# VH-VL binders against a6qqv9r220to316, part 12

Target 1, 97 residues: a6qqv9r220to316
Amino acid sequence: DCRICAFLLRKKRFGQWAKQLTVIKEDQLLCYKSSKDRQPHLRLALDVCSVIYVPKDSRHKRHELRFAQGATEVLVLALQSREQAEEWLKVIREVSK
Key: E = the ipSAE of ESMFold2; O = the ipSAE of OpenDDE; V2 = 0.75 times the mean of E and O plus 0.25 times the DockQ between their complexes.

## First folded at step 5 (VH-VL)

Design x28 (framework fv_roledumab; at its last look DockQ between E and O 0.68; V2 from the best seeds 0.00; counts 0 for: pae E 3.4 > 2)
Fold by OpenDDE, look of step 6:
Structure x28 (fold): chain C 97 residues (1-97), chain A 118 residues (1-118), chain B 107 residues (1-107)
Amino acid sequence: as target 1 above (97 residues)
Amino acid sequence: QVQLVESGGGVVQPGRSLRLSCTASGFTFSSYYMHWVRQAPAKGLEWVATISYDGSNKQYADSVKGRFTFSRDNSQDTLYLQLNSLRPEDTAVYYCARDEYWGYFDYWGQGTMVTVSS
Amino acid sequence: AIRMTQSPSSFSASTGDRVTITCRASQGISSYVAWYQQKSGKAPKFLIYAASELESGVPSRFSGSGSGTDFTLTINSLQSEDFATYYCQQYYDYPLTFGQGTRVEIT
């Protein structure tokens, strides 16, 4: 009953990234450490977030979706491809209306 | 430039122990998961072990569980693989490899050869 | 464990040929597949990730495709430096697993 799900990277402290099962359900984005977890590690209300896509333009960069609430960045996700990023962005925009 | 250099390989008898090292340079070592992957002579690639950023999480292939121990020293940018109770089927080139967070290996060392024979 | 069945084990080809290598996963793994090239006596080289994304610096004659269970590595026009062994690898779940490898030999 989710709109979209996949393993994505969530940016952590000190430049680290964590592979997380990421799900959009209703108007929320949920991250799980494991597919077996009952509770999400992170829960984000998408209707109060602005989201921008930052494309990978070099070997040292990633396709990213950056989430902000007001002027504060609250989440950065990395995706494996431009197509995947666009797919997620589309869903995010739809549920954020 | 990213560089991984393995050492510690050699020839040992079954039941003996060996300790492998991998020295990393050219990147923030503590920001990456690291792996050991081995390759028996004229055979394919086999994942051996994974270690998280600070070593708090370790995973091993079933074939080496209870015998191999993976560790890291982030202050020295070095990985260690302690090989205990070695068997002939452990004979292989052992590679250390960097994980770009997804579970694939973007950089590899040149490997160190471990030979277990009576 | 997720099995990656790679085929063929080996074959001969000539420069300029279009070659394809296949890898089948024992279960659905979306696009979490990487491909590597290994030349004799050398460490593997990272080529493709996310089933179809080419690593920087890899020639455009290499391409990957597939999703779910069936994946393919294609070399559009084989060059002399491409004769090697190729491996697929899934990173959908642990344990991480490789295909058996495909040796591409010169005719």
Scores: ipSAE 0.754, ipTM 0.932, lowest interface PAE 0.8, mean pLDDT 95
Fold by ESMFold2-Fast, scan of step 5:
Structure x28 (fold): chain C 97 residues (1-97), chain A 118 residues (1-118), chain B 107 residues (1-107)
Amino acid sequence: as target 1 above (97 residues)
Amino acid sequence: QVQLVESGGGVVQPGRSLRLSCTASGFTFSSYYMHWVRQAPAKGLEWVATISYDGSNKQYADSVKGRFTFSRDNSQDTLYLQLNSLRPEDTAVYYCARDEYWGYFDYWGQGTMVTVSS
Amino acid sequence: AIRMTQSPSSFSASTGDRVTITCRASQGISSYVAWYQQKSGKAPKFLIYAASELESGVPSRFSGSGSGTDFTLTINSLQSEDFATYYCQQYYDYPLTFGQGTRVEIT
């Protein structure tokens, strides 16, 4: 049922992160605290968001996908590698059409 | 510069308790998940417990649930593992280890030996 | 729990050899694998994360590959300081689990 699914880091307050099961289903992005959770802790409609990719480099510690609604950043996800980030970005672009 | 130093190991009888400590330096301790990993003599590595950056989330290996308690004091940059109801199979070197949220360990302490024998 | 099985359990090698250590997961874990090196009497040292990403400061002769259930650690041109025990570890799900270790001994 889902388009893509993986454990990703989700940015929390104070620069902290939490590893969460992240799923894209239809045009929504859902974050679960664990694979055993029944309901997502976060639900985001991708058709109303913009996304930018900030790759890991000497100044950036993580590969990040940053989601915004207008001028407000609503979600930041970190991925393990450039390859994983580009896989997720491709799916996000497809469902946002 | 990152350093983790364990202490508190020793020799105890079955059923007794020990408290292990791990002192961290060279990084912002309160920004990291921390773990305890043990290794029995001539055996491999076994994950024991995880604690989140603020101590609000903890996980334990099934073999130690209900007997071991993991805690941290961010004001002292110190990690604690309370070992209760110790069994001979708990004999191992206990390492504390640092984690940037993913669940793998980028820095390890030197370890402290716990021996449970009659 | 996700079981990690390494092969071989031990083998003998000479400096200059290309050595490969295999790690198999009991279920699909994508790329959530780390590798560690442990020398006698020492704590483990972090080598690789995300199956193939080298930790800063680790020599380029070390490389990792694989995804899903089958993973390998390769040492291209073994050096004297590489004789050690190597462990794979999955961090896909809790409980976190390690392989049993592969000991690389000098011939």
Scores: ipSAE 0.679, ipTM 0.916, lowest interface PAE 1.3, mean pLDDT 92
Fold by ESMFold2, look of step 6:
Structure x28 (fold): chain C 97 residues (1-97), chain A 118 residues (1-118), chain B 107 residues (1-107)
Amino acid sequence: as target 1 above (97 residues)
Amino acid sequence: QVQLVESGGGVVQPGRSLRLSCTASGFTFSSYYMHWVRQAPAKGLEWVATISYDGSNKQYADSVKGRFTFSRDNSQDTLYLQLNSLRPEDTAVYYCARDEYWGYFDYWGQGTMVTVSS
Amino acid sequence: AIRMTQSPSSFSASTGDRVTITCRASQGISSYVAWYQQKSGKAPKFLIYAASELESGVPSRFSGSGSGTDFTLTINSLQSEDFATYYCQQYYDYPLTFGQGTRVEIT
């Protein structure tokens, strides 16, 4: 029962990435280490965040969605394609305020 | 540029052990997930094991759990696969493969042959 | 485990032919599909990720499509170097799984 879900890459400390089940339920974004985990490793209320899409191109290695609270970047997700990124961005913007 | 070189294959009797190695060059080894994928003679590809870039997460195919142990040494840009309690069904070419986190394999070594035969 | 079924298991073709290989997943996997080419006696070569995204250096005669459960690899005008076995692979969830392969042979 979610608005959208997929395994996306979550940017971690020291330039590392982790593939996590990323879910939007209601107005929250949740990240789980696997589909078997019952509790998320990350819970982010989307109504307090802004998001931008940075597309992959000759200068950027990955399609990224970057989430901020004010001037502070709080989450970076990587996606496989522009189409996936645009789909996710649409949902995020629909639930953000 | 990217190079993966497997070694340590050979012919062994059932129940014996082998240790496979894979040496990497041409990329930042510690930034990638690495995998072993095997292919039995004249058969398709079978994923065997995955290791996260710091080695903290490992996953194994059910067919090898408890018998195979995957490790990495990021100071030497090297992967190890310990193959214990080998069975004839483990006979295959073993490839190491690079993964930029998603679960697909953008570079493959040339493989090392493991033959388990009486 | 998510089962990947390729069709056909083999077929014959001539240079210049349009070749289509299909792959079906046992459950929805979005576009989390990669394709590989393997020539006899060699390691697999990565072609496509995300069902349709060509890797750098892959000839444009190769294309992929699909989402959900049904995926295709198309070679628009077969060249002599394209005779090989092709595999699809899902990376939606563990265990990672491949199709059984499709061998493209000379007529």
Scores: ipSAE 0.349, ipTM 0.842, lowest interface PAE 3.4, mean pLDDT 91
ESMFold2 (binder alone), look of step 6: mean pLDDT 94; pTM 0.959

Design x29 (framework fv_roledumab)
Fold by ESMFold2-Fast, scan of step 5:
Structure x29 (fold): chain C 97 residues (1-97), chain A 118 residues (1-118), chain B 107 residues (1-107)
Amino acid sequence: as target 1 above (97 residues)
Amino acid sequence: QVQLVESGGGVVQPGRSLRLSCTASGFTFSSYSMHWVRQAPAKGLEWVATISYDGSNKQYADSVKGRFTFSRDNSQDTLYLQLNSLRPEDTAVYYCARDEYWGYFDYWGQGTMVTVSS
Amino acid sequence: AIRMTQSPSSFSASTGDRVTITCRASQGISSYVAWYQQKSGKAPKFLIYAASELESGVPSRFSGSGSGTDFTLTINSLQSEDFATYYCQQYYDYPLTFGQGTRVEIT
């Protein structure tokens, strides 16, 4: 029932990151600390947020998807490649409408 | 310049203990997960253990679980691996390695040799 | 544990050759594969992540491909400094596992 699923990095305090199983199911984005965990550590409703893609380049270390509710950044995910980022953006666009 | 320098290896008899250290420089040590990877003579690479950037999460390979203890001191930019109940099959070069959270290793130390023999 | 199997275990090549090393995972791991080069007596050197992404500073003659279970490292025109042992590694799940290595020897 999941639309897309992958291990992505989630930005933590002070610029540290944690690798987490990230899932989009229905209109929600869910993050789990491990594939063994039953409950997500984070739930985000995609219909109330915007997303911006910041690609990796000479000035940016990672491919990032930045999620905001209004003016407030609520989640930053890092992806392995441009292709993965574009795949996730496509799903997010379809789910959010 | 990123550097990782291991120390503490040596020759020891079965059942004895050693403590390995890895000193980091050239980067913000407290922002990285770290690992130990070993390589037995004329063999391939074997992952041994991981520790998260804040030390709150640790994982060990089944072959060393219960015998090895991983720790870090972020104030000293140093990793420690306590090797207890050593066995001949623990004989290897031990590398510390840096992880940008994905689980692959962008920088490695030069390694320190642990020899377990009678 | 996810088993990583490399082929061949070793082979001989000459400078200028195109060489290909294969790595197979015992289950689907998407693109969560890294490749390393190790020269005799030295620590491994990071080459590739995400199956196909080249680390900064690695020569463009190196390339990686694959997804799912089958992965390939290619060196398009072998140079004298490329004679080494190459390892694949999965980072999809713990425990982290490496292939057994492929030794590239001079003919």
Scores: ipSAE 0.655, ipTM 0.904, lowest interface PAE 1.4, mean pLDDT 91

Design x3 (framework fv_roledumab)
Fold by ESMFold2-Fast, scan of step 5:
Parts: structure tokens; sequence; C-alpha cells
Structure x3 (fold): chain C 97 residues (1-97), chain A 118 residues (1-118), chain B 107 residues (1-107)
């Protein structure tokens, strides 16, 4: 039932990163602390967010998807590769419209 | 530069205990999850255990669960692996390895040899 | 646990050869595969993550590909320093697991 699912890194407070099960279902992005959790600890409606992709390069350590509501950054995810980021971006754009 | 140095290996009889240490330098140790990976003579690599950056979460391979205990001292940049109730099949080189957030290992120590024999 | 199976277990090659090593996962693991090189008596050296992302400092003759269950490590134009055992590793789920290794030996 899910559109896409993977363990991604989620940026937490103080610059920490945590590997979390991340799922897109319908028009929502859900993050779970573990596969054993029944309830996501984060829900994000994708239709009210903008997303930008910041690729890894000499100035940037990770491939990041940054989600914002207006000018406020609400979620930062790190992906393993450009290909994974492009795959997730495609799904995000499809479910947001 | 990044260095991991293991110590504490040796030759012991079945049922005995050893404590392995891994001393880290050249990076902010308290920011990284760490792992132990072992390799039996002429065999492949086997993941043993992981510990989170702050020591609050630990996971163990089923083969060592209940016998091995992982800990860390962030003030000393040191990892410890307590090996209890050792068995001949625990004979291996034990490597300390650094995780780059995802679960793969970008830096490894030189390894320390544990031999369990009668 | 996710089982990782490498093919072949060993083979002989000469400098200049194109070498391919295959790794198969017992279930879908997306691109969550790393590759390591281990020379006799040494610790493993990290080569590739995310199936295809080459670690900085690793020669460009090394490349990785694949997704889902089937993954390949390729060495284009084998050099003398490449004779080693190569391991794949999945990091999709715990317990973390490695392939059994592929030994690349000089002919």
Amino acid sequence: as target 1 above (97 residues)
Amino acid sequence: QVQLVESGGGVVQPGRSLRLSCTASGFTFSSYAMHWVRQAPAKGLEWVATISYDGSNKQYADSVKGRFTFSRDNSQDTLYLQLNSLRPEDTAVYYCAREEYWGYFDYWGQGTMVTVSS
Amino acid sequence: AIRMTQSPSSFSASTGDRVTITCRASQGISSYVAWYQQKSGKAPKFLIYAASELESGVPSRFSGSGSGTDFTLTINSLQSEDFATYYCQQYYDYPLTFGQGTRVEIT
C-alpha cells in the first residue's frame, strides 16, 4: 500500500542524524523510530510542503531532501545516493499534485 | 587521522572470559555509532554487535547474545567488548569498526586475535 | 536474517582483466549494499556504499551496480594490488550480514 519505503537518515536537534523507517503513503510522509513501532512519531502532509534537493559535493557531506512549509524548514532527510534522492523526489512530486 | 586500535585478545580455554578494548583517535568519537565485526580463521566476516553514539542502544548477533556485553566510555574515546562463556567457535580476529550513520563501516582497526582452545 | 550469497567463491585472473563479482540478497534490500576489499593479513578496506557510490580515494576502475536482490562489483583492468578477497554487506536491516567473500587470485 505504500508508495515507497526505506530507512533514511532524519536530522534531529543539535545536528544529530538518526536512521528511521520512512514511508510515503497516499499524500503523507511517515517516520518510524523502528519497524516494531505501530505509530509514526512524525507525520508530514506533502501537499503543503516544498522540497529541495541538496546533493552531496565538496561543500555538502550528504544528499539531503529539505522540506519546508513557507520559510520554515520542517524536515531534513538524508539519502544514500543521487539515484535514491531522485527516486524519492519523483514520488514526492507525484503525490503532492 | 582516524585510527582505531584494538587490544585484549589472547588464548583462553572454553568457558573463560576476555575483555577487548578499542581506542579511537582523530575524530569526534562521541558522535559515532560503533561496531564489532569478527572473522574466524580462513572464514568470512561476521557482524557481532553495535552500540549507539551515547551508549543508550545496543544490538547483538544471536550467536553472542547473553554472553557478550558492549560498552563505551566517551570521556576516554574507548570501546569495550566483554566476552563471557567463550566457545571454540568464538575463535576469530575481532575488529572495531566505525559506522557512517547507515550501517556500513568506513574505518576499521587492525584487529585483535581471540583463540579459544583446550 | 538476510542472507548474502556471492558468486564465484574464488577465481583466477591476470592483470588487465575485467573482473565481475556478484552478490545476491535473499530478499529485497533496495540499494543498501556496501563492498569491502581485504588483503591477506589486513583489515577490510571500505570501497563502495549504496550499491554504486565509490568512496573517495578508491580507484575509478572499481564500480558497483544493482538494486533489489542482485548486485555486482566490477574491476575494470585489474591491477596487481587488486588481488584480494572482496565482501558485500547489506545494511538494510539487523542483523547486519556479509557475503561469504570472493577471492581473486593471480593466475
Scores: ipSAE 0.026, ipTM 0.724, lowest interface PAE 6.2, mean pLDDT 88

Design x30 (framework fv_roledumab)
Fold by ESMFold2-Fast, scan of step 5:
Structure x30 (fold): chain C 97 residues (1-97), chain A 118 residues (1-118), chain B 107 residues (1-107)
Amino acid sequence: as target 1 above (97 residues)
Amino acid sequence: QVQLVESGGGVVQPGRSLRLSCTASGFTFSSYWMHWVRQAPAKGLEWVATISYDGSNKQYADSVKGRFTFSRDNSQDTLYLQLNSLRPEDTAVYYCARDEYWGYFDYWGQGTMVTVSS
Amino acid sequence: AIRMTQSPSSFSASTGDRVTITCRASQGISSYVAWYQQKSGKAPKFLIYAASELESGVPSRFSGSGSGTDFTLTINSLQSEDFATYYCQQYYDYPLTFGQGTRVEIT
């Protein structure tokens, strides 16, 4: 059913983060607060978003995928590694056309 | 320089209480999740408790649930672990450790020894 | 709870040796594994996260690999400062759990 699934960090207000079960199913990205939750806390349609990858370096603490609708940033996710970020980017590109 | 310094350990009899403290410096304490991890003499590491950046979320190991209470004071950059109803099997070095949300520990304190003996 | 089992429990090695330590999870945990080094009388030191990502400042002779249930820590060309106990830890789910440790002793 799901194309890809992992516990990722979601950026919250004031620069805080929350570890959430993140799923891509069909052309939607869904975030759940826990694996026991029946409804996602966040639902994002990938066909209306652009995504930018900001890799971890000396000035950036995390590997981030930043999602925008037009000029507005609507979601920032952090991944554990460059490899995980590239894996998620590949899936996002495949479902976003 | 990131530093975590534990204090409050000691020797107590079974059934008594202790309060451990961990003072943080060198980073924005209020932005990090924190943990307590213990290690009994000549044994391995055991996770004890987690507290979120604002104290609203806490998790405890089953072995300490109902007896230990984790708290933090972000204005003083300090963690507290209240140890109640202590048992001989709680004898261990107690470490505080820092977490950037993933659940692994990038910095550890030097530890404070708790000995529970009769 | 997710059980982490390390092997061997201990072994003797000499400087210059290539050593490998194995860690096995009781269920699939993807790459959510960290490794720590602990020297006698000291606090643990963070080495690796995400199974294979080396923390900044850790010597390149250390490396990690694995995914799913089987993970390894490798030390190429063991140095005198590397004699220590090594722990794996899963952070896939709570409760957080460690392996029992592997002690690397000098021959």
Scores: ipSAE 0.609, ipTM 0.902, lowest interface PAE 1.6, mean pLDDT 91

Design x31 (framework fv_roledumab)
Fold by ESMFold2-Fast, scan of step 5:
Structure x31 (fold): chain C 97 residues (1-97), chain A 118 residues (1-118), chain B 107 residues (1-107)
Amino acid sequence: as target 1 above (97 residues)
Amino acid sequence: QVQLVESGGGVVQPGRSLRLSCTASGFTFSNYAMHWVRQAPAKGLEWVATISYDGSNKQYADSVKGRFTFSRDNSQDTLYLQLNSLRPEDTAVYYCARDEYWGYFDYWGQGTMVTVSS
Amino acid sequence: AIRMTQSPSSFSASTGDRVTITCRASQGISSYVAWYQQKSGKAPKFLIYAASELESGVPSRFSGSGSGTDFTLTINSLQSEDFATYYCQQYYDYPLTFGQGTRVEIT
């Protein structure tokens, strides 16, 4: 059913983050506050978004996938490693086509 | 420089209460989840409780549920752990620890010793 | 709760030795494992997250590997400052749990 799922960090207001179950189904990215929740806290259509990968380095604390609709950033996810980020990026690009 | 400093430990009789504090400095305290982890003498590490960056989500180990209360004051950069109905098996060094949301601990305080003895 | 079991519980080693510590989870936890070093009388020190990612400032002789249920911490060419107790920890699910620890003692 789902293409990929993992507990990822979602950027909140004012520099805070929350660990959320993140799922890609069909062409949608869904974030759940917990695995017990039936309703996602966020729904994002991937076909209307661009995604940029900002890897962790001396200037950046986290491996981030940044999603935008036009010039507006609508979602930022943090991943544990470059490998996880590349895995998610590959799936996102496949389902967006 | 990130620093966490615990205080409030001591020696108490079973059934009594203590309030532990942890003062944070060197980072934006309100941007981090925080935890308490304890270690009994000559034993391993045991996770006790977590509190989210805004205090809206708290979780406790089964061994302390209903007895311990975790809170934070983001305006004072301080954590509190209220220990009620203390038991001899609560004897441990209590550490506060910082979490960048994943659930692992990148910085730890020096610990404060709680001894529950008759 | 997810149980974390370390092996061995303790062992003696000499400087220059290659040391391997194993950690097993009671269920699949992907790569959600951290490792800590604790020296006598001190607080634990963070070493590794995501099973294999080294924290900045941790010497490169430390490495982690594994996924699913079996994880290892390796110290290539043990140094005098490495004699300590090492703990694995899962952060896949709550309650958060640690292994019982592995003591690395001087021969």
Scores: ipSAE 0.662, ipTM 0.900, lowest interface PAE 1.4, mean pLDDT 91

Design x32 (framework fv_roledumab)
Fold by ESMFold2-Fast, scan of step 5:
Structure x32 (fold): chain C 97 residues (1-97), chain A 118 residues (1-118), chain B 107 residues (1-107)
Amino acid sequence: as target 1 above (97 residues)
Amino acid sequence: QVQLVESGGGVVQPGRSLRLSCTASGFTFSYYAMHWVRQAPAKGLEWVATISYDGSNKQYADSVKGRFTFSRDNSQDTLYLQLNSLRPEDTAVYYCARDEYWGYFDYWGQGTMVTVSS
Amino acid sequence: AIRMTQSPSSFSASTGDRVTITCRASQGISSYVAWYQQKSGKAPKFLIYAASELESGVPSRFSGSGSGTDFTLTINSLQSEDFATYYCQQYYDYPLTFGQGTRVEIT
C-alpha cells in the first residue's frame, strides 16, 4: 500500500539529523520514529508542497530533499545516494501531478 | 581534524568496575550520536551501545544491558562508559566511534584495552 | 538480531589480484551495509556505506555492490597496503551487527 518506503534522515533543530522510517502513501508523506510505531510522527500532504533536490557535492554534505509550503520550509530529508534521491523525487513528482 | 581518544582501560578481576572515557576534538561533538564498539582478542567487532546527540536516548547490546551505562558531557566533548559487574567475556579493546547518523561509523578512536581475569 | 556472515574467513592473494569478499544478511536489509578495513593493531577504517558508496579519500580500486541479502566488496588490483581484515556491518536495524571478518593475507 505504499508507493515507496525507506529509512531516511530527517533534519532536526540546530543541525542534527534523525533516522526515521519514511513512507509515501497516496499523496501523503509519513515519517515514523520506528517501524513499530502505529502512528506517524509527521504527516505531510505532497500536493501543497514544493520540493527541491540539493545534491551532495563539495559544498553540500548530504543529498537533501527540501519541502516547502508556500515560502516556509517544513521538512528536509537526507538520502543515502543520488540514485535514492532521484527515485524518491520521481515518486513525489508523480503523486503531486 | 576529527580525533577520538579513549582512556580508562586496565586489568580487573571479575565482578569489578571500570569507567572508560572518550575525548572528541575537531568537530561539533554535540551534533553527533556516538557508539561504543568492542573487539575481543583475535575476534571480530561487536557493537556495544549508542547514545543520541543530547544523551536522551540510549541503546545497549543484550550482552551488556543492565551492567554498562553510557553517558556524555557535551560541554567537555567527552563520552563515558561505566562498566559494572565485569565478566571474562567482556575482555576486549573498546573503541568509541562517531555515527554518520545512519548507524555506521565514519571515525573511530584508537581503542582502550579492558582485560577481565584473575 | 540480523546475522551477517562473511565468506571466506581468510584467503591468500598477491599484489595485482582482483579480490572479492562476500557478506550475507539473515534477512533483507536493502542497501544498509557499510564496509571497514582493519590493519593489525589498528582501529577499523571506514570504506563504504549504502552498500556501494565509496567514502571520500578511499582509493577507487575499492568498490561495493549488492542489495537485499547478498553483498560484495571488491578490490581491483590489490596493493601491498590492502592486506588487512575486512568487515561488513548492517545498519538497517538495532542491534547493529558485523560480519565475522575476512582476512586478506599475502601469498
Scores: ipSAE 0.643, ipTM 0.906, lowest interface PAE 1.6, mean pLDDT 91

Design x33 (framework fv_roledumab)
Fold by ESMFold2-Fast, scan of step 5:
Structure x33 (fold): chain C 97 residues (1-97), chain A 118 residues (1-118), chain B 107 residues (1-107)
Amino acid sequence: as target 1 above (97 residues)
Amino acid sequence: QVQLVESGGGVVQPGRSLRLSCTASGFTFSSWAMHWVRQAPAKGLEWVATISYDGSNKQYADSVKGRFTFSRDNSQDTLYLQLNSLRPEDTAVYYCARDEYWGYFDYWGQGTMVTVSS
Amino acid sequence: AIRMTQSPSSFSASTGDRVTITCRASQGISSYVAWYQQKSGKAPKFLIYAASELESGVPSRFSGSGSGTDFTLTINSLQSEDFATYYCQQYYDYPLTFGQGTRVEIT
């Protein structure tokens, strides 16, 4: 029932990252700390967020999707590759209205 | 330059203990997850344990659970592995390795040899 | 645990050869595969992540491919420095597991 699902890195405090099962279901993005968890520890409504893609290059270490509500950054995810980032962006744009 | 240096290996009899250390330099140690990976003589690689960047999350291979203990001291850029109740099948070169958060290892130390023999 | 099986276990090759090493996962792991090179008496060296992404500084003659359960490491035009043992590793789920290794020996 999920639109897309993968283990992605979520940005934590002080610039650290944690690998989390990330799911888009309906118009929500859900992050699970473990595949064994039944409840997501982060739930984000995509229709109230903007997303930008910051690709990996000489200045940027990771392929990042940055989510904001208004001017406030609420979530940053890292993907393994440009291809994966573009795949996720496509789904995010399709579910956002 | 990124460098990881293991120490503390040696020859011990079954049932004894050893404490391995890994000193890190050339990167912000406190921002990285770390692992121990071992390799028995003429055998392949076996993941042993992981520790999160802040030490709050640890996982161990089933073969070492209850016997090995992980810790890290971010103020000294040092990783520790306490090996208790050692068995002959624990004989291996032990590597510490840096994790890109994904669960793969971009830098490895030179390894330290642990031999468990009577 | 996810079992990783490499083939072949070893083979002989000459400089200039195109060599292919395969790695099979016991279940679907998407693209969560890394490859390492290990020379005799040395620590492993990181080559590839996400099945196909080359680590910075790794020669372009190395390439990886595959998704799901079947993965391949290819060395296009083998050089003398490439004689080593190669390992695949899944990082889809814990416990982390490696293939048994493939030795590439000089003829």
Scores: ipSAE 0.589, ipTM 0.890, lowest interface PAE 1.7, mean pLDDT 90

Design x34 (framework fv_roledumab)
Fold by ESMFold2-Fast, scan of step 5:
Structure x34 (fold): chain C 97 residues (1-97), chain A 118 residues (1-118), chain B 107 residues (1-107)
Amino acid sequence: as target 1 above (97 residues)
Amino acid sequence: QVQLVESGGGVVQPGRSLRLSCTASGFTFSSYAMHWVRQAPAKGLEWVATISWDGSNKQYADSVKGRFTFSRDNSQDTLYLQLNSLRPEDTAVYYCARDEYWGYFDYWGQGTMVTVSS
Amino acid sequence: AIRMTQSPSSFSASTGDRVTITCRASQGISSYVAWYQQKSGKAPKFLIYAASELESGVPSRFSGSGSGTDFTLTINSLQSEDFATYYCQQYYDYPLTFGQGTRVEIT
């Protein structure tokens, strides 16, 4: 079963943002276009990723979690609040061990 | 030129309070998150606190949480750090610093010295 | 909290030397490391971010490398103005943490 689940905005090609059902299950982050989809559009192993939290401010329109593998940014998610970001970071840290 | 100028340091007894200020110039202050970083005599750097551009998000080091309060006045381009219940271990030069990417510091002030002694 | 450990704590060098300072994180932090230079009695000066990206205006003799847990700052031909203390810092996660510093002294 999932550790945490929410509809988050995912940054796509060309700067688009799309609402995705985002789930952390075991040590993976999964993104689905909708709850009706049987397969995720994205699977990300959290044990090989770093994550940085970029809060919303005058330079940044959204609260973002940015995931990287080495120097390569592989995923950017936008969240609704600092509290939601901290909740997700806590789960990510727990499953990355 | 980007400048950050700290003031308000001094010598106080344990348990007393001080208010530090940092005045910014040369950039759009209201667009940047800001930090306080301290350095005890002959010791290394220790991050103290972070405040977002609008003051809505604040983070504190565990060693100062509940005793120090970070605030900003964007109309005056000024940061404040209220130091309460000061301990000898708080003796340090306190620097204000400008944030990049919610974590590293591209510009630093010259620092202001806080000495807590009996 | 993520602990950052620098080695060595200090060493002596001469102008023209290649100087290498190492920084080790207690957990994987990708490339989220910055480096600072501090001269006696002065505020720290920003040098490098993202482990290897040199700040504009910093001399090209400075370089950074590493990812994961092990990071290095290199000065490939030490100049007289480079005698200072150097600090690494992780910004992968809060609380933000620094290494203890490495003093580069003249022989």
Scores: ipSAE 0.008, ipTM 0.583, lowest interface PAE 14.9, mean pLDDT 86

